# VH-VL binders against C2 domain-containing protein 2 (C2cd2), part 4

Target 1, 194 residues: C2 domain-containing protein 2 (C2cd2), of Mus musculus (Mouse) (e9q3c1r45to238)
Amino acid sequence: EPDELRRRESDTLLSWILTRDSWGNQWQAAWVTALNYEAEKRGGPLRLSFQKDPRPQSLQLTVEKVSSVVKSTQEKVVICHVVGETLQFLVSAGPASATGSECQLYDVHLSPFHLKVEFHMEEKREDIQIRWSFTHVPETAIKIQPQAPGEKQALGVNMLSEALEDLFKHLVNAASPSVFLSTKPTQVKEAQSL
Short names: E, the ipSAE of ESMFold2; O, the ipSAE of OpenDDE; V2, 0.75 times the mean of E and O plus 0.25 times the DockQ between their complexes.

## First folded at step 1 (VH-VL)

Design D2 (framework fv_dupilumab; at its last look DockQ between E and O 0.11; V2 from the best seeds 0.00; counts 0 for: pae E 6.4 > 2, placed apart)
Fold by OpenDDE, look of step 2:
Structure D2 (fold): chain C 194 residues (1-194), chain A 123 residues (1-123), chain B 112 residues (1-112)
Amino acid sequence: as target 1 above (194 residues)
Amino acid sequence: EVQLVESGGGLEQPGGSLRLSCAGSGFTFSSYAMTWVRQAPGKGLEWVSSISGSGGSTYYADSVKGRFTISRDNSKNTLYLQMNSLRAEDTAVYYCAKGGYDFWSGPSYFDYWGQGTTVTVSS
Amino acid sequence: DIVMTQSPLSLPVTPGEPASISCRSSQSLLHSNGYNYLDWYLQKSGQSPQLLIYLGSNRASGVPDRFSGSGSGTDFTLKISRVEAEDVGFYYCMQALQTPLTFGQGTKLEIK
């Protein structure tokens, strides 16, 4: 029972950390960076460029299956699974030879999404490195649609979107985004919530 | 004015090959997916194949998969259908149709159709 | 594959009277974006097919307002408020939700 209580407290703390502004502000940027890296690495005739979705993100996160590994007296890794409601991206797609203006922009949504999250904690550091990877879940819905479709043209299901869905699914599974979270409160409000 | 003109139809023996062409004009060819639809004599319409505006995505009916190849040359505003290993059941009028979706969209409505080209496969 | 079923297959109509053609799909054609990927085409005798209705209820350019499409999910209807002689031909519904694209059997509209 004491261990369970400690776990619950840890889960709550991790959940809180994942809701911090410092994390949120880096969340999308980290994804974009990682996805673009994978896209570039993959190559091919179709060029994908991931962008931040300017629309508000629903980052309600649930933490589960928390475990920890002590690597040394000064290094600890905490691993957990995180379930989120919606992950949003913009994706510019076009031929590899095409200019940005010749590419089509798509809205991409994942719902729900599952992540394996690793917190790398070192005593000598004033920040925590957070790395995560997508966990493939069959129940994850992927929605891809043109952001600005042409005049009275069909929206939704199309051949390219299907292809992009598969490609995107592959990329997110391969991606390993990371951010650094400061352990020092930067805002008084955050300090008061500790 | 949008125009689609098919060509390349003819008489062929079973096992033979034909290449159909569809010349598009009156619209930005590369901005639209193109589709082949066929109609056997006295029968209904059957989807054969579609290709995205860029040509990067292709789809085929099971009845023609492995035998037919859809392609396009956007510099020539031309759609192609390479038909190999022809069968009697491939006998039909073949229509090319302009997709009602942009360069990156998949098949939906076909707002313009060609007049068709006739393919006859007979021994 | 999505199976499209039209009814009736033959539709004799007196000019000036309304006509209705049903199209059913074996699965829902309603996409999460809110559109039904169902089109209606008319093929007049000796002519190529022409688009009448797209995405369930949108009338194509140049199509008379006497034509209308309705329905959602698996049940769709094409209506002609007042049939004219020029409306004679074969009507086809087609789903474009997923490949393979599939057509209904066709409905032959004739004048009595």
Scores: ipSAE 0.040, ipTM 0.601, lowest interface PAE 2.9, mean pLDDT 85
Fold by ESMFold2, look of step 2:
Structure D2 (fold): chain C 194 residues (1-194), chain A 123 residues (1-123), chain B 112 residues (1-112)
Amino acid sequence: as target 1 above (194 residues)
Amino acid sequence: EVQLVESGGGLEQPGGSLRLSCAGSGFTFSSYAMTWVRQAPGKGLEWVSSISGSGGSTYYADSVKGRFTISRDNSKNTLYLQMNSLRAEDTAVYYCAKGGYDFWSGPSYFDYWGQGTTVTVSS
Amino acid sequence: DIVMTQSPLSLPVTPGEPASISCRSSQSLLHSNGYNYLDWYLQKSGQSPQLLIYLGSNRASGVPDRFSGSGSGTDFTLKISRVEAEDVGFYYCMQALQTPLTFGQGTKLEIK
């Protein structure tokens, strides 16, 4: 039964990744790198700058759907669809022309979040490339809030909040983060650009 | 160069309908709130309706609520105003205006305006 | 609804002299974020409105420095330090604090 075997392989790979000591940092770094790349590429009047969040973040990911396996002579790709409970970012937002001191920090949460995750393995390599992308689903709630809320309601302020959410959705949907993780206990790999 | 060009105005009878369009160019259309403002002959300016950059939020003056519908098609860089159940007091030049963008205050001013399109509602 | 009241409604001026237009709102336009949600527009004969001043006192791009906005809360003033012939037209204040967005009645500035 190919579905059960593919699920078992995906569960094993996901479990292995989640137990790496450096995964939490590499996960965040890969997201920050990919999101900032998309933000710089997009342009426009509003600038978002993603920052590593020092606060604890859940790394719980579970396989949601039957994974696919693609194999060739010298490489193997395992593809699975995963779900996580919450994804959070620390984001600096301000006018495109502003210096860093004129920016405001926002907390951004996605809950739940869905990803397509690809494990790329080559016969000759001692590491695994892991790439993922956001999967849009209706039940995902996106919330963006300033770290110091308390402002009076105004038409322009309400529209700004919507503009920030739309911009964030665009960037997350466009991002394609990746990392390389060593199969050896003492080595780690950093994210690479696509 | 930012440009806004309105079209779709004309003569109509009370109770009739018209659809106004505003084509935007020279800026990232989907990033900015858009607004309709009208001016009756010999009168001042009156805000009609506003729409957020994505189209997710819409706002209407009480005088047009339930009769007019603002919308946008960001793939065509176009703003629309569907005007139903027209009344004589809807006679005006209709301007589309682009919201400016100030991060802390939000889109709270109209930095570019179109040339206007004339709507006449008469007998 | 926030009522915007302009004065004077008609303002004849001599070129080279200063001009001042007042705008009053029925409630404060000062938001807790520190900005006054008050804009000024000029509409020249046969033309569309153009932005002069936004958020109380900021000059829009390309607007000469002889134009200035001041005031806070409920009382706002647009000043022209030296009126030129090209300044003729109707001046409108607008509040953007809350819907419905509302304009003043307009002030016609003309050369006497």
Scores: ipSAE 0.061, ipTM 0.601, lowest interface PAE 6.4, mean pLDDT 82
Fold by ESMFold2-Fast, scan of step 1:
Structure D2 (fold): chain C 194 residues (1-194), chain A 123 residues (1-123), chain B 112 residues (1-112)
Amino acid sequence: as target 1 above (194 residues)
Amino acid sequence: EVQLVESGGGLEQPGGSLRLSCAGSGFTFSSYAMTWVRQAPGKGLEWVSSISGSGGSTYYADSVKGRFTISRDNSKNTLYLQMNSLRAEDTAVYYCAKGGYDFWSGPSYFDYWGQGTTVTVSS
Amino acid sequence: DIVMTQSPLSLPVTPGEPASISCRSSQSLLHSNGYNYLDWYLQKSGQSPQLLIYLGSNRASGVPDRFSGSGSGTDFTLKISRVEAEDVGFYYCMQALQTPLTFGQGTKLEIK
């Protein structure tokens, strides 16, 4: 059936990106770029800055729902909804005027997470644009964790945590990461010939 | 400069209602917790209620819980205190105060105060 | 509720002399983040309260350096190194660690 064909195509595209050697780095870089872009647009006394996490991150994504949209004879868009187990960010939090010493580093986890992923293919381009966004941000899965246990006990710390969490949710919900992946084979033969 | 201007005080009968307002200017209103503190004639300071910057969290003294409601309209830079079921014991000068903080302390002190508005509950 | 107790309640002082006010809490105000959630306020006659010291020992903007705060946990002190006539008023400590936020009963500083 058409749904089975669309799912197979989405599974093929997802498998293709997940098997790229560069995907993990591109995935993290796209998130960091998009989140920092949104953070710079928002004013206020609080600042979040996103960094690439050097620790291993699970890249397991599963297709939940698919649809295919053909916009023209020269452009094809495949849209699918995926679910992932854990998405982790390394986040520096501090005052907007921070000089570095006033910032604290947080591990922020989203678990599980749901994305709408768009694969944009154009006849005249040798790459595929992949764009994604959250279909919903899980409220109970978002944690900005203080460095010291018990830090959230004070009223002020609870209010600050609320403000940081609200800012984080806004940035995450507004972010629209994208990446361009070449459809051409890696130049493995060139490396071998050297 | 930071300014806080209270209004809405007056004389009311026991069981009556009043709504206090506090207009803020000179700072990014939505980014700071706001608080109401009262002072009965000849007495010390008493915390009444606090609200987070977004308005998502509110806190009340036990003596006013269920009768008073703190709220804010960030688009108008205004803090409110809806006072219902007023009692003689609610007679006081009501101050609004802006939360201040060292970043990691969170809101933990009141760096600016309004001039106060007087509420008198008398039969 | 955390109870805040000030001493003395009345403090007559000669201009130019030092003054000291004690504030004790029924529970520790020191949080694991290293902050003592204790603040000091001054209320001059007919005026609104004003912040003097926040988080134990930090002087508020515009407050003269003759004012200092010290202490940790349950025992705090506000010191004025040389009292001036404009310092007359009621001094209040306040804990902001947990709700309900509570003030001390106040200390009246007056000139001898």
Scores: ipSAE 0.614, ipTM 0.883, lowest interface PAE 0.8, mean pLDDT 84
ESMFold2 (binder alone), look of step 2: mean pLDDT 93; pTM 0.953

Design D4 (framework fv_dupilumab)
Fold by ESMFold2-Fast, scan of step 1:
Structure D4 (fold): chain C 194 residues (1-194), chain A 122 residues (1-122), chain B 112 residues (1-112)
Amino acid sequence: as target 1 above (194 residues)
Amino acid sequence: EVQLVESGGGLEQPGGSLRLSCAGSGFTFSSYAMTWVRQAPGKGLEWVSSISGSGGRTYYADSVKGRFTISRDNSKNTLYLQMNSLRAEDTAVYYCAKESLAPAGTYYFDYWGQGTTVTVSS
Amino acid sequence: DIVMTQSPLSLPVTPGEPASISCRSSQSLLHSNGYNYLDWYLQKSGQSPQLLIYLGSNRASGVPDRFSGSGSGTDFTLKISRVEAEDVGFYYCMQALQTPWTFGQGTKLEIK
C-alpha cells in the first residue's frame, strides 16, 4: 500500500541519516560531551576525561521505533529508539589531583547500547536540536582495555568500569544532553542540558 | 580514618576449610579493589588474591587456584576469603589490603589490616 | 612470572649512617608511558606492611624525605640518607606491572 511504502521510505531515510559518517562522528562527540559533564559534576577519586576514538570505525545503528509529533506549523519533533552494537571511545583516567602524563588511556566499548533520540526541527532554524538519553539495558557490557598493557592496570580498569557504570546510571532518565546538529557536515555545537 | 579488621583465622587440619573476613570502614568500600596477601612464619610477602570493587573480577595466585575463593559483600563493607583443601604450606598470617590509585593508573596497597593467623597442622 | 631479587638479604647499619637496598626484576618494569611500575614497602617488627615508595621514586604521604627511590627498567635502589632506630624492619620491593604481583624476598635492616 502507498501509505505503508511511504512510511517504510521515511524509516529508511532516518536510518540512513543516523548512519552517515558525519552524523556518526557528531553522535559520538555528543556522548563524550555528556560523559565529561557528568564526570566533572560527580567528582570522585578519579579524574576522567573522555574523547572520541580517533581510529576509523563504522557506527552500526538499528532503528527499532520511530514516531513523529507535529507541535505546530513551524515545529516538528521526531522520536526514535536506536540500538547499536558497539559504541567506542577513549578515556583518560588518573587520580583526582593528576594532570597530563599522570593519566592512563583506556579503550572503552559499550555493547550493546540503546538510545532514545529526539530531533526537534523548526522552520526558521538552520540546525536540528537533538536530545538523547541512554535507555537502561541490563545486558549492556562495558569492555575496557588499557593502552598501556599490564595486569595491575586491570584493577584500575575494574575501578574505571565501576565509575563508568555510575556515570551511565546518572545519564539514564536523569538528564537529556542537548546538541545542535548543523546542516553543515563538519559542525556540531553543545547546547544546554534540558 | 581508614580501618581494615580481619577475623576467621585459626587452627585447621590438612584438607579442612576456613573462611576469613575483613571489615572495612572509613572509605567507600565498593569503590576500591581489595587484596589478600599472606606471610608464612619467618618468610616474605606473597600475594594470594584480589577482587574488583564490584566483585565482578577476581584474580588468584597459582598456588591457591581452585582451592580459595575471594568474594565481597559491599552492603556489609566486608571482604571474604573461603579457603578449602588447606595444606601445611597455607600456614601464614593473612593480611587484608586496600588498593589505591597512584599516578599513571597503577595501584598500590595503601592500607593494610593487622592480619589474622591461619595454622594448618595435624 | 616476574621474579624480584633483593640485595643484600641482611643490612646491619649504625644509626645516622646511610643505607641502600637493591631490587632487580627479571624483565623491564619501564612501561611505554615512561613510568617504572615498582613499589617499596616497609614491615616493622610485629606490624603490617606500609607503603614507602610508588612508581619507582614517588614518596607516599607521610614518608620522611630521607627515604628515596631510584632506578629504571630492571635495576632499582631504595636509599635512606640517615638511618634512625624506627627504620628497622623488613623492606620489600614489589612489581606493579603485571599479575601475579610479586615481591622481592625482603631485606632486613638492623641496627648494629
Scores: ipSAE 0.007, ipTM 0.481, lowest interface PAE 10.9, mean pLDDT 76

Design D7 (framework fv_dupilumab)
Fold by ESMFold2-Fast, scan of step 1:
Structure D7 (fold): chain C 194 residues (1-194), chain A 123 residues (1-123), chain B 112 residues (1-112)
Amino acid sequence: as target 1 above (194 residues)
Amino acid sequence: EVQLVESGGGLEQPGGSLRLSCAGSGFTFSSYAMTWVRQAPGKGLEWVSSISGSGGSTYYADSVKGRFTISRDNSKNTLYLQMNSLRAEDTAVYYCAKGRLWFGELDYYFDYWGQGTTVTVSS
Amino acid sequence: DIVMTQSPLSLPVTPGEPASISCRSSQSLLHSNGYNYLDWYLQKSGQSPQLLIYLGSNRASGVPDRFSGSGSGTDFTLKISRVEAEDVGFYYCMQGLQTPYTFGQGTKLEIK
């Protein structure tokens, strides 16, 4: 059927993106940059600093919806709604006035997650812009765990996790990460056209 | 850097009232649980009361329940202890202490303490 | 309420020699998260209490490495490897596992 055909076409596009050697690093860097930007912009007494997670992440994505739009004879956009199993972040949390030891490191997991992914392609351009944003934040389960065992969290008398969850929901909803993937042979393993 | 300054102590008669204040500086006041600990002359330390960073949760020692009220004004970086129906056994130096864990509802140890303010209840 | 008992209550020590203070709780302070909710404070004459050790064995910022905390469950020890004149004062253990938070009766460390 038409929906199945569109899912297969989107899977092919996503597969192309995900098989690029630099994708994982660029994906993670884009999230860190966007989340830190929103965190700093928001201000307030609670400061979050996102950092690259050295652990490998699995980006098993399933296409839910696909549409495309032609903005001009030179510009095309493909929009995919995708679902992922788990998205992980490493975040340092502390007061806005904090220096050093007043910060705690947390592992933040979102499962499942839903993204709107936009592929922007321009004729004669040597890169493809990929931009994404959360579409179903309220349906995403958020689990926050300190790198060191959370003594107060274990006792159930801790507002820190609640404050972090609320702030994180705000930040991920506001974030709009993006990357440019070059098709140049000298910069990437392969050169491809879409 | 972190400073806690208590005030409001003094001499009062049994049955009287006093309000203690603790002014915090050098840290994000609203993000930390705050605690009152007292020490009677020549005696050890006794926990009196704690309040969460938001002020939403309060905890009291049985000896002061119903007589003392802990509160805070985060816009003024100030912690309070309203002491009513004072008794001779309330005579002590009262210390303000800061919790360590940021946004913790109740801290299990206190990293900074004020200089203390003396309360004397005597007829 | 959890009762905290310290021993000895008076500890005269020769400068440069080691010292040990014991603290016992009426019930286990070991939580399922693996931490012992036992802290040590020092109060020097005429001064406010200051944090020395938190969660059983962690040294607070600025505390010299001659201080160490050990123990688990109901039996805890504060050790000073080489006592100095500045270490004189009252030492208190405290349990932070549950309210009401309770302190030991205090141990007076003095130079002999």
Scores: ipSAE 0.000, ipTM 0.441, lowest interface PAE 21.1, mean pLDDT 78

Design D8 (framework fv_dupilumab)
Fold by ESMFold2-Fast, scan of step 1:
Structure D8 (fold): chain C 194 residues (1-194), chain A 126 residues (1-126), chain B 112 residues (1-112)
Amino acid sequence: as target 1 above (194 residues)
Amino acid sequence: EVQLVESGGGLEQPGGSLRLSCAGSGFTFSSYAMTWVRQAPGKGLEWVSSISGSGDSTYYADSVKGRFTISRDNSKNTLYLQMNSLRAEDTAVYYCAKDSYYDFSTGDRYYGMDVWGQGTTVTVSS
Amino acid sequence: DIVMTQSPLSLPVTPGEPASISCRSSQSLLHSNGYNYLDWYLQKSGQSPQLLIYLGSNRASGVPDRFSGSGSGTDFTLKISRVEAEDVGFYYCMQALQTPLTFGQGTKLEIK
């Protein structure tokens, strides 16, 4: 159908925009910032520090649903749902008293992931705010594993307990990462949602 | 350097008592469950007892239940095994081991014993 | 109690050849969280046991990549892709799904 064809072309365009190099690298940093904020806010005996993975990552995204609303003469919001195969983060986990000597690095994989993405555009501002949230965290499988075997020696802190997985689920549910994109091609700003 | 050092083994008569100690260093002692494993001469490994990081939960093999008591003093980074009513079949090398499990007070599984002591020998003569 | 059974009990191997040890449990070690609570330990002559593999397939820190663990439920395998002289000793599987923790009988790996 013509409408289905037009829809698929729009979904392809949004996927292209979301995976563009000048913008795509910022959303992972935004997630890391938001997750660290929620981890610090929660406190407790366990210290978690999320880190942007320095290894190159390819994102394969599918846009499943798009809607747009004109809120005023100055404000437009575009909402889309994005599904991907895997999101990866590095996390350092250990006792809150540790200075890093008792911490172990883990790979955290979210597979598959389903995000609600909001593009908030305001005519008077130079920046476009993009906000992400998980639509259904329990549907997403979370795998936590130590960095490649033998690569680093740690004190044997094993964060594979159900408590750590539940904590991470809580943190991703609570996190509200956002990115402010400049209308200038070379300027991008990071912003953490409260 | 993460290290466990056992002490307290020796020769004892049937019906006697011994207290084993295991001193930990190089890690946050209270954050890890600890386990005692023994090995009789020429035999395989046998689990004896485990204790949660807080000391709140303890578990024992049926062969030692009611006779042995596992405990820990987190202020001294030391694990203990009080052995009462010793029997000839308690003759073994006793190892303490640190589980990989970080104790979040759930304390339900003891896996991945990543650091072991050198062992201390207990001989019960008949 | 969960019974752990290893085979073979004696494994003579030529250096450079692969070796494989089997471990079977009397009930499934697969938890609802998706993990198999099965460890592998190596005890060299005159030494304390050392951890090789935890949760079925994860190599412990410092363990060479020639060691691998596989399996799920009740059947597990430890493989050494290329046996070296330093690998001689007794290999034990252990279930950690529930107390009492139980070990297999042990497999003695010897150089031919």
Scores: ipSAE 0.000, ipTM 0.446, lowest interface PAE 18.3, mean pLDDT 76

Design I10 (framework fv_inotuzumab)
Fold by ESMFold2-Fast, scan of step 1:
Structure I10 (fold): chain C 194 residues (1-194), chain A 121 residues (1-121), chain B 112 residues (1-112)
Amino acid sequence: as target 1 above (194 residues)
Amino acid sequence: EVQLVQSGAEVKKPGASVKVSCKASGYTFTSYYIHWVRQAPGQGLEWIGGINPSGGSTTYRRKFQGRVTMTADTSTSTVYMELSSLRSEDTAVYYCARGEWLRSPYYFDYWGQGTLVTVSS
Amino acid sequence: DVQVTQSPSSLSASVGDRVTITCRSSQSLVHSSGNTYLSWYLHKPGKAPQLLIYKISNRFSGVPDRFSGSGSGTDFTLTISSLQPEDFATYYCMQATQFPLTFGQGTKVEIK
């Protein structure tokens, strides 16, 4: 009976997230923020900057298992594992010394992906705080995007792509995006000011 | 309540190593980074590095690379910072601090009480 | 490294005074995500530092509304609208937009 209650609670939380108007923007922003954080931490000769992909994307997530529920007098944490169909990012990559014109823009595609998701609820708070991370590095496809119409692919693009793939796998393993969700209109408005 | 409790004061000789502990309670240990910050006498706060207790990945400030090691024990909800090859300039109060609040990451919301490490000449 | 400089290094004030502390960074603190990771901390001798303000202007839970933050780019301010006895302390700003994380040198607010 406890397991059935946990599953129902996780399904309800996930459904609530997916029906929010701000979900798509908050989802993308959280990923971009976390990945850029990890990229900046590592440093090195290759500079990465992640940005939001403006194209429509599937935001469907499905609970595949509930791993635990932790409760104290001050907080309740629901931990579950979810699977998603596809996740796309735009990332600029180039030498650390490069100006914007020397960087290449890449389209990064992850499909499918598996996440550990934590829902944090605090006594007498009006929001639910969510944190997630990959349970394993997903299958990754990296595609070069031209910076100018008709521009030819730069020499060494394949070498940069291989280095980017290796670095990206380390970054996704380290990234831990987070977001807060509120039922209060004023808090939602602040989050959507972009 | 969220608490970070650190080990007691230490006195070391130059060239020795010190290992400071930070025991977390009142929250899910693996959901938050733990960072280390120090303050030498008469100086300001200085960031040393941080650890993700989920998986143990670490980031260190360049000047401490090779001398500092951070580890996490999830069974005891404890983070450790070990600093080797101690110099008199390492005399400081060392703080652990919880990083990344789920609403807005990249700040320190709760701090340990501090551990004084004295390196004698 | 991004250098963070506070002004003034110290100031003397009386209870009820409006106090303004400034923080200037050597580079823009606007992250590629559009967020600015600039936070403010209060530190008293013998106690741990405590968070006051995060992301320029967001007050941390439990922090009195007399504390406010403002600014953009490279210039930031912490304002205490009406100084209380418990506010005599050293204040630090911190940037977390670029690694390594760096603190200002601190501003000591002393009793006049």
Scores: ipSAE 0.000, ipTM 0.481, lowest interface PAE 16.2, mean pLDDT 79

Design I11 (framework fv_inotuzumab)
Fold by ESMFold2-Fast, scan of step 1:
Structure I11 (fold): chain C 194 residues (1-194), chain A 121 residues (1-121), chain B 112 residues (1-112)
Amino acid sequence: as target 1 above (194 residues)
Amino acid sequence: EVQLVQSGAEVKKPGASVKVSCKASGYTFTSYYIHWVRQAPGQGLEWIGGINPSGGSTTYRRKFQGRVTMTADTSTSTVYMELSSLRSEDTAVYYCAREYSYGLPDAFDIWGQGTLVTVSS
Amino acid sequence: DVQVTQSPSSLSASVGDRVTITCRSSQSLVYSSGNTYLSWYLHKPGKAPQLLIYKISNRFSGVPDRFSGSGSGTDFTLTISSLQPEDFATYYCMQGTHWPYTFGQGTKVEIK
């Protein structure tokens, strides 16, 4: 059946991507870059700066459905919907107007989360573009907490926490991170690896 | 402080090769494409090609195919463009420029300061 | 290759003037997604080019609101509503819809 064939294609692409040595680093870097881009673009009185989390992350994705396989004159697109257990971010937060002022570090958790994942193969570029975005926001639970012990008192209950959560929800919903993976490894790179 | 900083001016003889560097700072190097654009004296801008620093895949304008090679070194966040078999008409200012396919697809938002390459006998 | 032609090649203007520059492509620049990848750049001698407008009409961060872009299909316009001293420069349009990327030949805006 057409849908089963499309599911096999998306599963094969996900398997290939998840078994690449650099995937975890590229996944996190893409999130950090997209979130920072949206934060700078939006502006406002509160500024968030996302940082790469040096702690190992376990990325567990479950494919729930393959919505379409599309072929145009210049690209092939496979679209699938995936559910993940947890995403973690390190975020520095402070007043946008402050220069030289201290910023506070926060741990932010999203659990569970639901993504629309698109695999694009483009005629202009001999790369596979993997792009994703949140589609079912009600399935996402956001938890934010200061990284430094004892900082709960200084945080200012409610007002600051609510402002941080609202801004983070906006940025997460706006972000559509992407990764480009080369489809043509070179003979030189293969020879060097041996 | 997002910057692209290029190597200094070069003077080459016809038939030689030139290698220009473009060092990136202030952003995630592997998340942006780097393109090369040149401007010959009294002429307009001409796109040469681009590279994806994540993986090293390249796209070159046909007229430069076989003479241009672009490479990326992720350890130093530096892109190189090497042009061989130089001719006098290759005399130009060469620019590197970044493209963020997520936010600004097919547009070049940050540019290097330019490198003058002079080809003379 | 898709040919991109600007008009005029040069113009003379005074501070405060409204300036319009046109860009015409030999083929439609509408991508299969419906997006049009037409951008505008300002270039001064001895300096790097700088992005002004992307996707026809979107002003890049930090670009003054006197700059605006419009157009569709094959015909595009950059408008400067009230020319300032720092705006005397050469302007280039670029199409990114079709490979390879191509620039217009440039329009020089000089002091009258």
Scores: ipSAE 0.012, ipTM 0.607, lowest interface PAE 8.2, mean pLDDT 79

